# Ledger of designs, part 16: VH-VL binders against Riboflavin kinase

Target 1, 134 residues: Riboflavin kinase, of Devosia riboflavina (a0a087m355)
Amino acid sequence: MGIRLSGCVIHGDKRGRKLGFPTANLSIAPGVELPPDGVYSCIVWLPGQTTHHGATASVGNNPTFDDVKERRVEIYIHDFDGTLYGHELNICLLTRLRDMRRFSGLDDLTGQTERDVAQSRAMLAHHALTGLLP
Key: E = the ipSAE of ESMFold2; O = the ipSAE of OpenDDE; V2 = 0.75 times the mean of E and O plus 0.25 times the DockQ between their complexes.

## First folded at step 6 (VH-VL; framework fv_roconkibart)

Design kd01 (from kc02 with light chain Y35K N36T; at its last look DockQ between E and O 0.45; V2 from the best seeds 0.00; counts 0 for: pae E 2.1 > 2)
Fold by ESMFold2, look of step 7:
Structure kd01 (fold): chain C 134 residues (1-134), chain A 120 residues (1-120), chain B 112 residues (1-112)
Amino acid sequence: as target 1 above (134 residues)
Amino acid sequence: QVQLVQSGAEVKKPGASVKVSCKASGYTFTDYYMNWMRQAPGQGLEWMGWINPDSGGTTYADKFQGRVTFTLDTSISTAYMELSRLRSDDTAVYYCARDYGDYEGYFDYWGQGTLVTVSS
Amino acid sequence: DVVMTQSPLSLPVTLGQPASISCRSSQSLLHRSGKTYLHWYLQKPGQSPQLLIYLGSNRASGVPDRFSGSGSGTDFTLKISRVEAEDVGVYYCMQALQWPYTFGQGTKLEIK
């Protein structure tokens, strides 16, 4: 259906809450092949649950240091307001919404984030996702 | 409690590079973006960019793209700024500063500054 | 880039008297969240800058209440109700809505 990933939440929603989009930062195991960089509509299963939540994820695996490549999956879980630090999440990346890009400032960042979330919600409303399990 | 301690003053010739360190203590280094500013003698402040110590992600002001590099050594809670192909108009005091807000420009703690002098 | 313009550039003031510093941005600093991304910093002689006012009007920790910030959109004011000797230094406004962050050129406050 899409690209299945799992990972442990390594950072809480501290930074994203100020912008209205608290995110979970997932640690992805070495050797797992990530999809192309971009922003995705996705679904997520919380620990011990078979019912999924809609989400918006950003995938970036570009190098961030001279001598090391860092893998990044940041996920905003729609309509969820809880803490998941230290828990393992299962996710399914569905539709790639756009490439990663740089922003000119906070208006640009928040405006794009709002559009991404709206597009993710719209795409998820069109998919037949009932009964899908982790 | 929170402290940012920078490396000492440097004198460089045009064309050289300089690497300024900023050692953080009294807080969790990876929780806050580190910003770099500079101030030419008798002049105002200029933002150079930031680094996210958690991910290593950087943003550089356009005028410094291609000449500046921010790096980290998280094992010793230290950020670095390297400026290459130095010119006389790079003479300035360079500051690191913690952004409490990340993306908000809320520089609540600053290093003491590092004077870099570029002359023949 | 957002241009920040301060006036006056030099501000001699009699001890105990009020002072006012103007800052104008080339575009609105109001974010869609309702926050205004305008900060004020003070650089005392021989020291690093220190945060005075954030988000237009909020005093940073430890800043005396004789400092106040006001304004909206593109026009901002820092006021000091009674200038004291320790207020000497250069005051900078800074916008943090757009990247790069940009500072005003500074206002040097001196006791006359």
Scores: ipSAE 0.482, ipTM 0.808, lowest interface PAE 2.1, mean pLDDT 86
Fold by OpenDDE, look of step 6:
Structure kd01 (fold): chain C 134 residues (1-134), chain A 120 residues (1-120), chain B 112 residues (1-112)
Amino acid sequence: as target 1 above (134 residues)
Amino acid sequence: QVQLVQSGAEVKKPGASVKVSCKASGYTFTDYYMNWMRQAPGQGLEWMGWINPDSGGTTYADKFQGRVTFTLDTSISTAYMELSRLRSDDTAVYYCARDYGDYEGYFDYWGQGTLVTVSS
Amino acid sequence: DVVMTQSPLSLPVTLGQPASISCRSSQSLLHRSGKTYLHWYLQKPGQSPQLLIYLGSNRASGVPDRFSGSGSGTDFTLKISRVEAEDVGVYYCMQALQWPYTFGQGTKLEIK
């Protein structure tokens, strides 16, 4: 029921920050197998909390940034505006929404990000109704 | 005061590589994207790409992809632009410029420029 | 790529008179956020470019109010109400909505 990952929040590209989608990069331990590249619906547990939050996660090296060779896990936590740098987060990737893609500009990036978040929210709602949430 | 200071002029042969440096001061280096442009003699401006000093993420214009590399030395607040397989039409003044916002795309501070001359 | 077209390419102006530069983009520069990603730069002789106007109509810090940017969609204008000697140089418009960023050809402003 989903792919569980854990990592420390580190500084990243923060591509969506000024577009209303601030993201957090997770430092995943070496040797941990990551799922296929793509965008996922996700749940996240904040430090010290037992309840999960909805999130949208990306796994991959983001083709828009051609010189990034390392695969990254980046998450946008829905309805959360705090900072989590240095904290360990546990996440669960639930549904793969799409492949990673190259963007042509800001409008393309913003539009797709909005669609991703909307789809993620819808999938999370579906999982909640069907009892598929961990 | 914000300043971007670039390395000195370069003269290269065709096929060689050149690496231009851009040292930033007066602000937090990792908080602003660094963009690179060039200007051939008597010509207009051409955008080459950007680098995020916080993550090292880069975006290159397709024209330069595979031939240009942006790098960083955050310990000295310096960005580097390396262009390989140089040809005569690479002769230009190369500029680094700070993006005021994360790829908002307006450059509020510019380096003084670095002339790179490619000739046999 | 988005094509930026400036006119005129050469602009001789008498001191104290107004000046106007047009910039046209091959596609709309209006972002869904409502921001217009069109910027203006001035490159004075022998110097690096400097920011004049950002996001269509905002003057950069230190830019005199005699400079103004206007326009929307694909048509933009930079105006100088009263040209001064220090305004000599090449003006560039640039779009930052699509990647790659692209510049106009430049407009060379000279004093008659």
Scores: ipSAE 0.665, ipTM 0.872, lowest interface PAE 0.7, mean pLDDT 93
ESMFold2, look of step 6: ipSAE 0.431; ipTM 0.783
ESMFold2 (binder alone), look of step 6: mean pLDDT 93; pTM 0.950
ESMFold2 (binder alone), look of step 7: mean pLDDT 93; pTM 0.949
OpenDDE, look of step 7: ipSAE 0.658; ipTM 0.873

Design kd02 (from kc02 with heavy chain G57R; at its last look DockQ between E and O 0.35; V2 from the best seeds 0.00; counts 0 for: pae E 2.4 > 2)
Fold by OpenDDE, look of step 6:
Structure kd02 (fold): chain C 134 residues (1-134), chain A 120 residues (1-120), chain B 112 residues (1-112)
Amino acid sequence: as target 1 above (134 residues)
Amino acid sequence: QVQLVQSGAEVKKPGASVKVSCKASGYTFTDYYMNWMRQAPGQGLEWMGWINPDSGRTTYADKFQGRVTFTLDTSISTAYMELSRLRSDDTAVYYCARDYGDYEGYFDYWGQGTLVTVSS
Amino acid sequence: DVVMTQSPLSLPVTLGQPASISCRSSQSLLHRSGYNYLHWYLQKPGQSPQLLIYLGSNRASGVPDRFSGSGSGTDFTLKISRVEAEDVGVYYCMQALQWPYTFGQGTKLEIK
């Protein structure tokens, strides 16, 4: 039930900060198989915690931004404002919400991000009710 | 005192490549996106794209896609713009400019400009 | 692409008199956050552009209060209450809501 990944939080684009969706980039070890590119609902375990938090994750090289060929995992942790740089995070990707897409600008990006987060929250709530959370 | 200092003027033949540098100082280089614009003689401003010095991710205007490359040397707080397959209408002053607020898209500091002349 | 249209393109002004420049966008620049992603720059003769107004109505650091920006959606205005000799140059509006960022044609302000 879900795809488990682990990675160290590194600096990234941080493009969501001004939009209210600060993200964390995970450095995934070479050779680790990633799921198909897309946006996912996911859960994350913060350092030293046994309880998980809900999150919205993106997997891919983000076609909106050129010159990046390496696939990345980027997560927005819901209802969390802490700093996690240098920490190892464990995540579980649950439901794939959509494909990666190119955005036309800030407004388009902002709108889709809001929709993604809302849908992610809904999916997480559904998993909680049905007992499908790991 | 924030400063962006660009490399000197260039003269190139059609078909050649040019690489302009932009050295930043007075602030944390990786905290601000770097944008590139150009201005043909007697003409207006044209946005070329940006690079995030923190991640190295780039966004290019479609007009320059496949012909322009933004790169970095973070060890010396320098951004580079390389334009290939030059033609006469690439003759312009090229500017680097700091984006103050990530995606807010206003440029509070500009380089002095680099004239690139393309002629046979 | 978002088309930015400035008017007038040439603006002769008498010293001490007010000036007004219009900038229109082909689509709304009002972001859902409530901010208009329209910025104004001044390029003085022989110099690099410099930021005047950001997000429609905010003066950049060091910009005199005789400069003001107003408007929302698709119609924006830059006003100079009392033009001074140092205000000579080309003024540009720029939208930053959609990529690519696009500039107006520029308005050349000259002293009569």
Scores: ipSAE 0.413, ipTM 0.816, lowest interface PAE 1.1, mean pLDDT 92
Fold by ESMFold2, look of step 6:
Structure kd02 (fold): chain C 134 residues (1-134), chain A 120 residues (1-120), chain B 112 residues (1-112)
Amino acid sequence: as target 1 above (134 residues)
Amino acid sequence: QVQLVQSGAEVKKPGASVKVSCKASGYTFTDYYMNWMRQAPGQGLEWMGWINPDSGRTTYADKFQGRVTFTLDTSISTAYMELSRLRSDDTAVYYCARDYGDYEGYFDYWGQGTLVTVSS
Amino acid sequence: DVVMTQSPLSLPVTLGQPASISCRSSQSLLHRSGYNYLHWYLQKPGQSPQLLIYLGSNRASGVPDRFSGSGSGTDFTLKISRVEAEDVGVYYCMQALQWPYTFGQGTKLEIK
C-alpha cells in the first residue's frame, strides 16, 4: 500500500506554526526514488510508536541550478504539534491530491492548505489502516 | 551573530548576466527563506522573490520571471541571484535578506548590498 | 499588485518634536489569522534597510519605544514621539500579504 519513505527531520519547528500548519521537512536518502511532484495524503509513524498519524505531504523533487539536488518531503502531521528535529520518520504516501501550483499570496496559500488537509483527512477516513506498522 | 555578506560591485554591458552571492553566517542557513530586493539609484525598494533553502523552491515576482534565477550552495551557506539579459534599467543595489518568519516579509537581517551597473 | 501609498514623501521635523507617517494599501492587509501583514523599515543614509515595526504594531528587537505603529486593513501609521538625530533616513512601509511584496514610495525624514 502506497509509497514507503523514511527521512531525517531537517526542519519542523518554525514553518507554518503561525498559520496553523506546522511542517516537518525530511531529508530522503540518495538511493530512494521520490514519486512525482505533488501533494499527497499519507500516514506517518513517529519515533518509538507503532500507531500512525494521518498527514498531508508535499513532494518537491525539482533541482536547483547551482546547488546539490536535495530530495525533500514536507509533511504536516495531523493533530500533532511537537518538535521532531533530527529524528527519523517513517511515512507511507497514499493518494496524490493535486499538482504543485503557484500562489498569489498568503491567503491563497493558507486556503489551499486547509483544503488539502481536509481532503487528506477525508481520504484517510475511507481506508482500513488500523494496525499498519512502519 | 547573524551576518549576510554579499559579493562586490559589478559593471556589466547590456545583454550580459550577473550573479550576486550572499554568504550567511551565525545561524542555520536552511532554517529561513532568503529574499532578494533591489533599489535603483534614488528610488524605492522592489522585491524580486525568495528561495526556500531547505527545498530549493523559488518564488519570483512576475516582473522578473524568466530572467532571474535563485540558487544555493548549502555546503558554504551561500545564496545566489542571477539576472540575465541585463538592461540599463537593471542598474540598482541588490540586497539579500533573511525572513525570520518565512512567508512573512520579516526581514530582520539584510546584506550590505551589491551595486550592479549596466552601461555600454 | 498591491499598491502602497505613503504620505508625506518629505518630512522635515524639528529635533525633539513628534513625526507621523501614513501608509495606505490598495487592498486589506488583514489576514484571517488576525495579523496585519504590514511592516515598516528605516533606511539610514548609506545603509541597508532595517526593520522597525512588523505586523502593523510590533517593535522589532532593539527599536526604541518612541516608535509605534498602528492601523488595520488599509490604513496604517508610523509615529515617532520625539525625533532624534539618529532617526534621519527614508521610511518605507511594505505589505507582505500578497505576492509580490510591495513597498511604499518612501518618506524622507530630515531634521530642520
Scores: ipSAE 0.416, ipTM 0.782, lowest interface PAE 2.4, mean pLDDT 86
ESMFold2 (binder alone), look of step 6: mean pLDDT 93; pTM 0.950

Design kd03 (from kc02 with light chain Q98K; at its last look DockQ between E and O 0.39; V2 from the best seeds 0.00; counts 0 for: pae E 2.5 > 2)
Fold by OpenDDE, look of step 6:
Parts: structure tokens; sequence; C-alpha cells
Structure kd03 (fold): chain C 134 residues (1-134), chain A 120 residues (1-120), chain B 112 residues (1-112)
């Protein structure tokens, strides 16, 4: 189950860094169909590893920052602080948590990010318990 | 040394557009958000919005939404602010200012300001 | 929008004497990180604003230790221990926790 994607980690806006949620931007190949915009719970396979890590992913444009028109995939890998630039990552989007939304400020952004990560962790735990992980 | 140098004073008619430039030097242009403020004669400061020179992402104050446009020319480390449909109450000194971090919200370096006068 | 209220708006001070400016926000500026997103700027006559204090209590580079910022939540204070002639200008507080960023009205410090 889930939506599998693959992409090379590229430099991005790094907006989550100072908030404690450093994200990796994935360069998805042109023509690859992306799922609906939103925030997802997901799993990621690090280079050379067969075991997956939990992650929180965002798909689409960032309404708050009015970024480039291109849809982007960003992932925050839970409990991981390494650098992955230039590496190819395989991910699997599992549960869609919410729509993309505009934020009213730094506090709103930080709070929602924390809620997203917490909910992502909960969903991943549920998938593990029910055997729904790929 | 960090410097922000803005374009010269402008005189415009109501309904026209104005484009102010802000050339940065002394640092990596793409590493810092650029903010825009204005100050009407004898009045306080008003935040207009910011642009991320790395991604081109923008955030505008609601007051200026649909009337202001921030753009970049990264090849010359220059940010631009264009304000359209000008009216007399747009008369002000416009400032660009560097955000110390990623939307940290404090501006450690400012341009010298650009006076825009809107008069019929 | 977050409303920033400064007091006083006019501040005549004798050289060598202390000065104090209050800034109140309509909502708390304390971020969950523990920092208050309240900054102070000084605009000297005929000049661009310059950063004075950031995140409530940190002096910007080159700012004399005569200047200090304090407060948390909704109430903040900028203090000058001994006012000098070069301190003349308009002081602004600004919140950066909510968008849009908003400034206080400004406090004009003059020498008596």
Amino acid sequence: as target 1 above (134 residues)
Amino acid sequence: QVQLVQSGAEVKKPGASVKVSCKASGYTFTDYYMNWMRQAPGQGLEWMGWINPDSGGTTYADKFQGRVTFTLDTSISTAYMELSRLRSDDTAVYYCARDYGDYEGYFDYWGQGTLVTVSS
Amino acid sequence: DVVMTQSPLSLPVTLGQPASISCRSSQSLLHRSGYNYLHWYLQKPGQSPQLLIYLGSNRASGVPDRFSGSGSGTDFTLKISRVEAEDVGVYYCMQALKWPYTFGQGTKLEIK
C-alpha cells in the first residue's frame, strides 16, 4: 500500500531547519504523477539500507510562501540528522494527514508542523501494528 | 562589508507603476530573505513583505496583495519591488532590508531608502 | 494583525540621564522556542532604520551596552542607561511572530 516515489535530494528553502524540522527536497522526474497536494505520513529508505525510517512529507506548493509554481516533495525524516544531498531516496506516502494551508505566522507554522509530525508518527505506528507497511 | 544600495527617487502619476531596485553586496545574496518596508512622510514604518532569493518565494502583507510584486535578478544580486495602481497615499520612502536568518524577522542591514512621490 | 503600542510617543531627555520606552503587544510574542520575537530599531534623523535589539534582549553588533532590552510575552522595555546626543531619533519596536510584521508608532527621543 501507499504511493511510491523516488527522487534525488536537492537543496531547498530549508524553512524547517530553525524550527527543528530540517526537510529534504526531492527532485522528482518530470512526468511522474504526484498524489494530491497535502501533508503525508511516509516511510523512507536511506541509501544502502533495507530498513525504512518514518517521515513526514509535504506535496505541492507552499501557499504561505508563494513559491515556484512547480509542485514539490519535501520530507522530514524522523529521528535522523544526517545529510543526504545528491543521494537518491525512495519513499512511500502512506496516509494523507491534511491539505496544504497558509499560516498566520511563525508560531502557527511551528505548531502545525509539530502536530503534523506527531500525527505522522501515530499513523506509522498504526500501520506497523496492523501490518499495512510495505 | 554588507551593503544594500537602492535605486533613485521616483515621481509618478496616480494609476502608474513604480519599480524600485535593491542591489546587495558583501554577502551571499541567496542566503538571506529580503524584506520591504515603507515610511510615509513623518509617519512610522510599515512592513510590505519578503522574498526568498533562493527559491523566489514571496509573502506579501494583505494590504498590498495584488498590487505589489517582488522579483529578483540573482545574477546581479538585486531585488525589485514593483507597486502598481499608485495613489497619493503611496508617497513614501521605500526600504529594502536583509533578514538575518530564514524569516527570523529582524533586519540587520537596510538600504538607504527610495523616495516615491505620487502626485497628479 | 498584532497591534504594537509604544509609550511614550515623545521622550524629551536630559543628556546623561536614563530613558525608558515601553512596547506592548496585543498578543504574546513568546515563541515556543523560548524566544520573544520582539525587535527594536533606531532611526536617526535623515537616516535609515538600524537594528538595535533583537529577540527581546540581544544587542545588535556595534550597539553600546548603554542599551538594553527586557520583557516577555506582551510587555517589553527598551532602556538607555545614559542618554547621549547620538541617541536622538525615533525608536520602533516590531513583532515578528505573526504575519504581517507590525511596528509600534515610534518614540521620538529628543534632548531637552
Scores: ipSAE 0.506, ipTM 0.833, lowest interface PAE 0.8, mean pLDDT 92
Fold by ESMFold2, look of step 6:
Structure kd03 (fold): chain C 134 residues (1-134), chain A 120 residues (1-120), chain B 112 residues (1-112)
Amino acid sequence: as target 1 above (134 residues)
Amino acid sequence: QVQLVQSGAEVKKPGASVKVSCKASGYTFTDYYMNWMRQAPGQGLEWMGWINPDSGGTTYADKFQGRVTFTLDTSISTAYMELSRLRSDDTAVYYCARDYGDYEGYFDYWGQGTLVTVSS
Amino acid sequence: DVVMTQSPLSLPVTLGQPASISCRSSQSLLHRSGYNYLHWYLQKPGQSPQLLIYLGSNRASGVPDRFSGSGSGTDFTLKISRVEAEDVGVYYCMQALKWPYTFGQGTKLEIK
């Protein structure tokens, strides 16, 4: 079981593609309950596909205006490098891997991202072997 | 056609706050991080931090943490920098600059600068 | 914080002659992606800074080809093959690999 979400891809991460971790940025409707901020192991169903991909997602909730919050989910789909701008994605957040944290620079960020992806893959493999994937 | 137009010069007393605006035009405001720098008279440049106009996420250089706040009004494509508890060594020209790409750290367009003078 | 050290700090040059500015970083600026996160800016008298070179060696839009950047890791150089009157100002290197971003002290280029 996990936390199911859907959202429209609103843009990619320009830096992420250069650094080897292209992300899809999802707009989640206001009022939808999101899990605590953090980095998650998850699965994604691509448009028109009946099978899923493994993924690593970050969940953030940052205000844009003083009294308005916009919710964002950034998702790196494992072993996928296409673009899905303007399409809906369905995701299921499974295991919370860590809190969001500050980074000391780009090496720190990319190193942490590599570790997150490795942990996400490991957890997804374990869930698949034990029959726990949704 | 990219332009960043900043608010005018300010004179402040120690202990006050100042809020500098930076109005962007000629591009999609939410696509690029906005950075703030300052330059004390006769001195070099100092990075203060950034704001992601898409998410509102901020990072402040540790030197300014707790005294500086970056905010946005996306409806008018404007970023703001507020510096509180001013002291005389905060006298500087303050610049906004657009960062090309997320975390690229290079500033391809700069505002004209805003002189903030803190007199005791 | 990463310390950026420029030399010389003052650079008088005869019009039409070459100029060279050194920038050294206390830590390597080479990211594992292969990019050096080092940029160069020019601040002309009374103006805001303008981007000259990004990622070590790439000229920004509209920058004449007499400007070139080179180097990797901790040692970087900005060269002007033939100095023109419009090149007067203060040149800054900046590292963008570590946060906070940090600038060199500046090199003031003046015509003799």
Scores: ipSAE 0.410, ipTM 0.785, lowest interface PAE 2.5, mean pLDDT 86
ESMFold2 (binder alone), look of step 6: mean pLDDT 93; pTM 0.947

Design kd04 (from kc02 with heavy chain Y103W; at its last look DockQ between E and O 0.42; V2 from the best seeds 0.00; counts 0 for: pae E 2.6 > 2)
Fold by OpenDDE, look of step 6:
Parts: sequence; C-alpha cells; structure tokens
Structure kd04 (fold): chain C 134 residues (1-134), chain A 120 residues (1-120), chain B 112 residues (1-112)
Amino acid sequence: as target 1 above (134 residues)
Amino acid sequence: QVQLVQSGAEVKKPGASVKVSCKASGYTFTDYYMNWMRQAPGQGLEWMGWINPDSGGTTYADKFQGRVTFTLDTSISTAYMELSRLRSDDTAVYYCARDYGDWEGYFDYWGQGTLVTVSS
Amino acid sequence: DVVMTQSPLSLPVTLGQPASISCRSSQSLLHRSGYNYLHWYLQKPGQSPQLLIYLGSNRASGVPDRFSGSGSGTDFTLKISRVEAEDVGVYYCMQALQWPYTFGQGTKLEIK
C-alpha cells in the first residue's frame, strides 16, 4: 500500500532549515509518474537500513515562491538530522494530507508546516496500528 | 566588500516598459535573495517583491502582480526588475537590496537606486 | 496587509539630546521562534536606506551603541541615547512577518 518512489538527494532551497524542518529534495528519474500534487505522510528508508522512518513529503510545484518549473519531491524526515546528499532514498507516500497552497508569510508557512508534520505523525501512527505500513 | 550597483536613470513615456539592473559583487550571488523596493519623490519606501537567485523563484507584491517581472543573469551576478505599462505614479527611485539570511527579511546591503521618470 | 504606524513623523532634536521613535503594527510581529520580525532603517539625505536594527533589538554592523531597538508584539521603539549630526535622516520601521513587507511612514529626524 502506498506509492513507492526512489530518488537521489540533491541540494534544494533549504527553506525549512531555519524553521526547524530541514528537507531533502529527491531527484526523481524522468518519466516516473508522480502522484497528485500535495503534502503526504510518508515513510523513508535510509541508506543501508531495513527499518523505515516517518516523514512528511511534498509533491509538486511551490506556488508560494513560484520557483519550481518541474514537479519535485521534497521530504522532511522526522527526528533525523543527518546529511544525505548524494544518497539514494526509497520512500513510500501513504496519506495525502492537503493540496499545495500559497502562504501569506513566514508565520503562515511555519504554522502550516507544523500542522502538516503533526498530522503526518498521526497518520503514520494510525497506519502502524492498523498494519497498513508496507 | 559587498556592493550592489544599479543601472542609470531612465525616462519613459506612459505605457512603456523599463528594465533596471542590479549587479552584485563581493559575495556569492546565489546565496541571498534579492529584494526590490521603490520610493516616490518625497515619499516612503514600498516593497515590490523578491527573487531567489539560486532557483529563480519570485514573490511579487499584489500591487505589482502581472506588471512587474524579476529576472536574473547569474553568469554576471545581475538581477533585473522590469516594470511594464508605466504610468506617472510609477515615477520613483527603485532600489535593489540583499536579504540577509533565509527569510529573515532584513536588507543589509542596498543599491544606490535608479530614478525612473514617467512623463508625457 | 500589515499596517505600520510610526510616531512622530517629524522629530526635531537638539544635538546631544536623546530621541525616541515609536512603531506600531496592526498585528503581532512575534514569530513562534521568539523573534520579532521588525527592522529599522535609516535613510540619510541623498542616500540609500541602510540597515540600523534587525529583529527588533539587534544592531547592524557598524551601528553605534547609541542606537537601540526594543519592543515586542505590536509595539516597538527605536532610541538614540544622544543624537549626533550624522543621525539626521528618515527612519523607517519594516515588518517582515507577512507578505507584502510593509514600511512605516518614516520619521524625519532633524537638528533644531
């Protein structure tokens, strides 16, 4: 269950760092079909590990900053502060939480990001209890 | 030393377009957002928007949406502001300014300003 | 948009005397990070604006300790302990918590 994707971690906008949500941008191979734009709860497998970590992922363009020409996958790995640049990550998108949206400022962005992460954690906990995790 | 050097004064007719340049030096151009402001004669400051030189991403104030365009030439560390459909109340000094940090929103270095005069 | 209101708009000061400028915002500028996204700029006559105070109370590089910023939420103050001739110009507060960034009207400091 869920949508599996794989990509190499590349440098991105690093916008989430100062907000406490450092994200990793995944370079997805051309031709790979992406799910609908939005924010997702997801799990990620770190290099060399068989156990997964919880994460919050965004798929699509960034309407707030209008700087994404191609659809991108960006993930925030919960409770992880390591460096993953150049590594291949496997992820599984589980529950779609919301559409992509424009923000009115830093406070709006920060607040929504916190809500997204909280909701993602809740969804992951639910999947764990119901045995829906891959 | 960080420097922002803008293009020279412009005189335009109503309905025309103007493109102001801002050349950065003394730092890594792609590491800092570039903001644009303007100041009408004898008036205060007005924020127009910003551009991320790394990604090309832009954010425009609603007042200028559809009429202003920020662009880049990263090969020469230059940002551009183009304002179209000019009218007399667009007469102002236009400034580029470097945004220090990520989203901290304070401008530590400013260009010298470019006077744009719109008159019939 | 966030409305920034400065007072006074005109500030005549005797050399060596203190000065105070108020800036109020129509909504709180206190971010959950604990920082107030309020900045102060000085535009000296015939010059570009220059950063004076950032994030409410931090002096920019090269700014004399005569300048201080204080306040939180919706009320902010810029203080000059003893005004010097080089302090003449227009002072602006600016909020950076909401887009668009918005400036106060400006306070023109002059020497009596």
Scores: ipSAE 0.551, ipTM 0.848, lowest interface PAE 0.8, mean pLDDT 93
Fold by ESMFold2, look of step 6:
Structure kd04 (fold): chain C 134 residues (1-134), chain A 120 residues (1-120), chain B 112 residues (1-112)
Amino acid sequence: as target 1 above (134 residues)
Amino acid sequence: QVQLVQSGAEVKKPGASVKVSCKASGYTFTDYYMNWMRQAPGQGLEWMGWINPDSGGTTYADKFQGRVTFTLDTSISTAYMELSRLRSDDTAVYYCARDYGDWEGYFDYWGQGTLVTVSS
Amino acid sequence: DVVMTQSPLSLPVTLGQPASISCRSSQSLLHRSGYNYLHWYLQKPGQSPQLLIYLGSNRASGVPDRFSGSGSGTDFTLKISRVEAEDVGVYYCMQALQWPYTFGQGTKLEIK
């Protein structure tokens, strides 16, 4: 079910925490095939846990210094407010909710984020995901 | 302790390009967006865009899209702004500024400014 | 783009007297978080701009309490309760709710 990924948390989004959607930025191993860019409904297992949490993830590439494209997975874990820096997360990307887009400002960004999270929660509540393991 | 030190003044002819540097010290360079503004002599301030030093992601104001490029050298905590196909109305002081809140426009530290003069 | 309009554009003030600068935006700057994304900067003669007030009413570090910001939505005011010689310069409001960020035209404060 879905696309399985693992990654180490390398940075937290300072703005996301202030806006109520703290995200974890994940380093994905080289050679792993990433799904198409977009926003996904997903589930995640925290370190040492076999029960999953609902989440919303974005998969995208951003330009970097020297024209190097850096692959990023940002994940917002629903109803979680802990520290994950330096920990490895196991993730299953499920439903692709939308394409990546640019925003016109903070209202646009937070409004879209709220809709994404609501859609992700709805997808997760609709599908029986019990028994999935890391 | 936090300092942003920009490269020196430049004189350019129309059609040339200019690359202004902004060296940061006193903080973790990758934790804060770097913004670029300009100010024509005797005029107000104009935002040109930003770069996220952590990811390299950029946003350019539409007016400058296609002519401006922001780059980084994180090994020396330095941001660069390059403006191409210069016109005389690009004569301005160019500033870098740190955004404490990343997308909040909270420019708590500014570089000293770099005067770029474009004339024949 | 959000248009920021300052008034007055020129503000001669007697030393020790109050000063007031108005800033109006073409769109509300109140974010759903409850913050107004409106900042004030001061550019003293020959210097870089410096942050004075952020998010409508919060003084930046080291800014004297004679400076205050107020307002919400589209109408904002910067007040100086007693103008000192060091307050001379150009004051800019800037909106940071929408991208691109936009500045007002500036208000030049001078001692008369």
Scores: ipSAE 0.408, ipTM 0.789, lowest interface PAE 2.6, mean pLDDT 86
ESMFold2 (binder alone), look of step 6: mean pLDDT 93; pTM 0.948

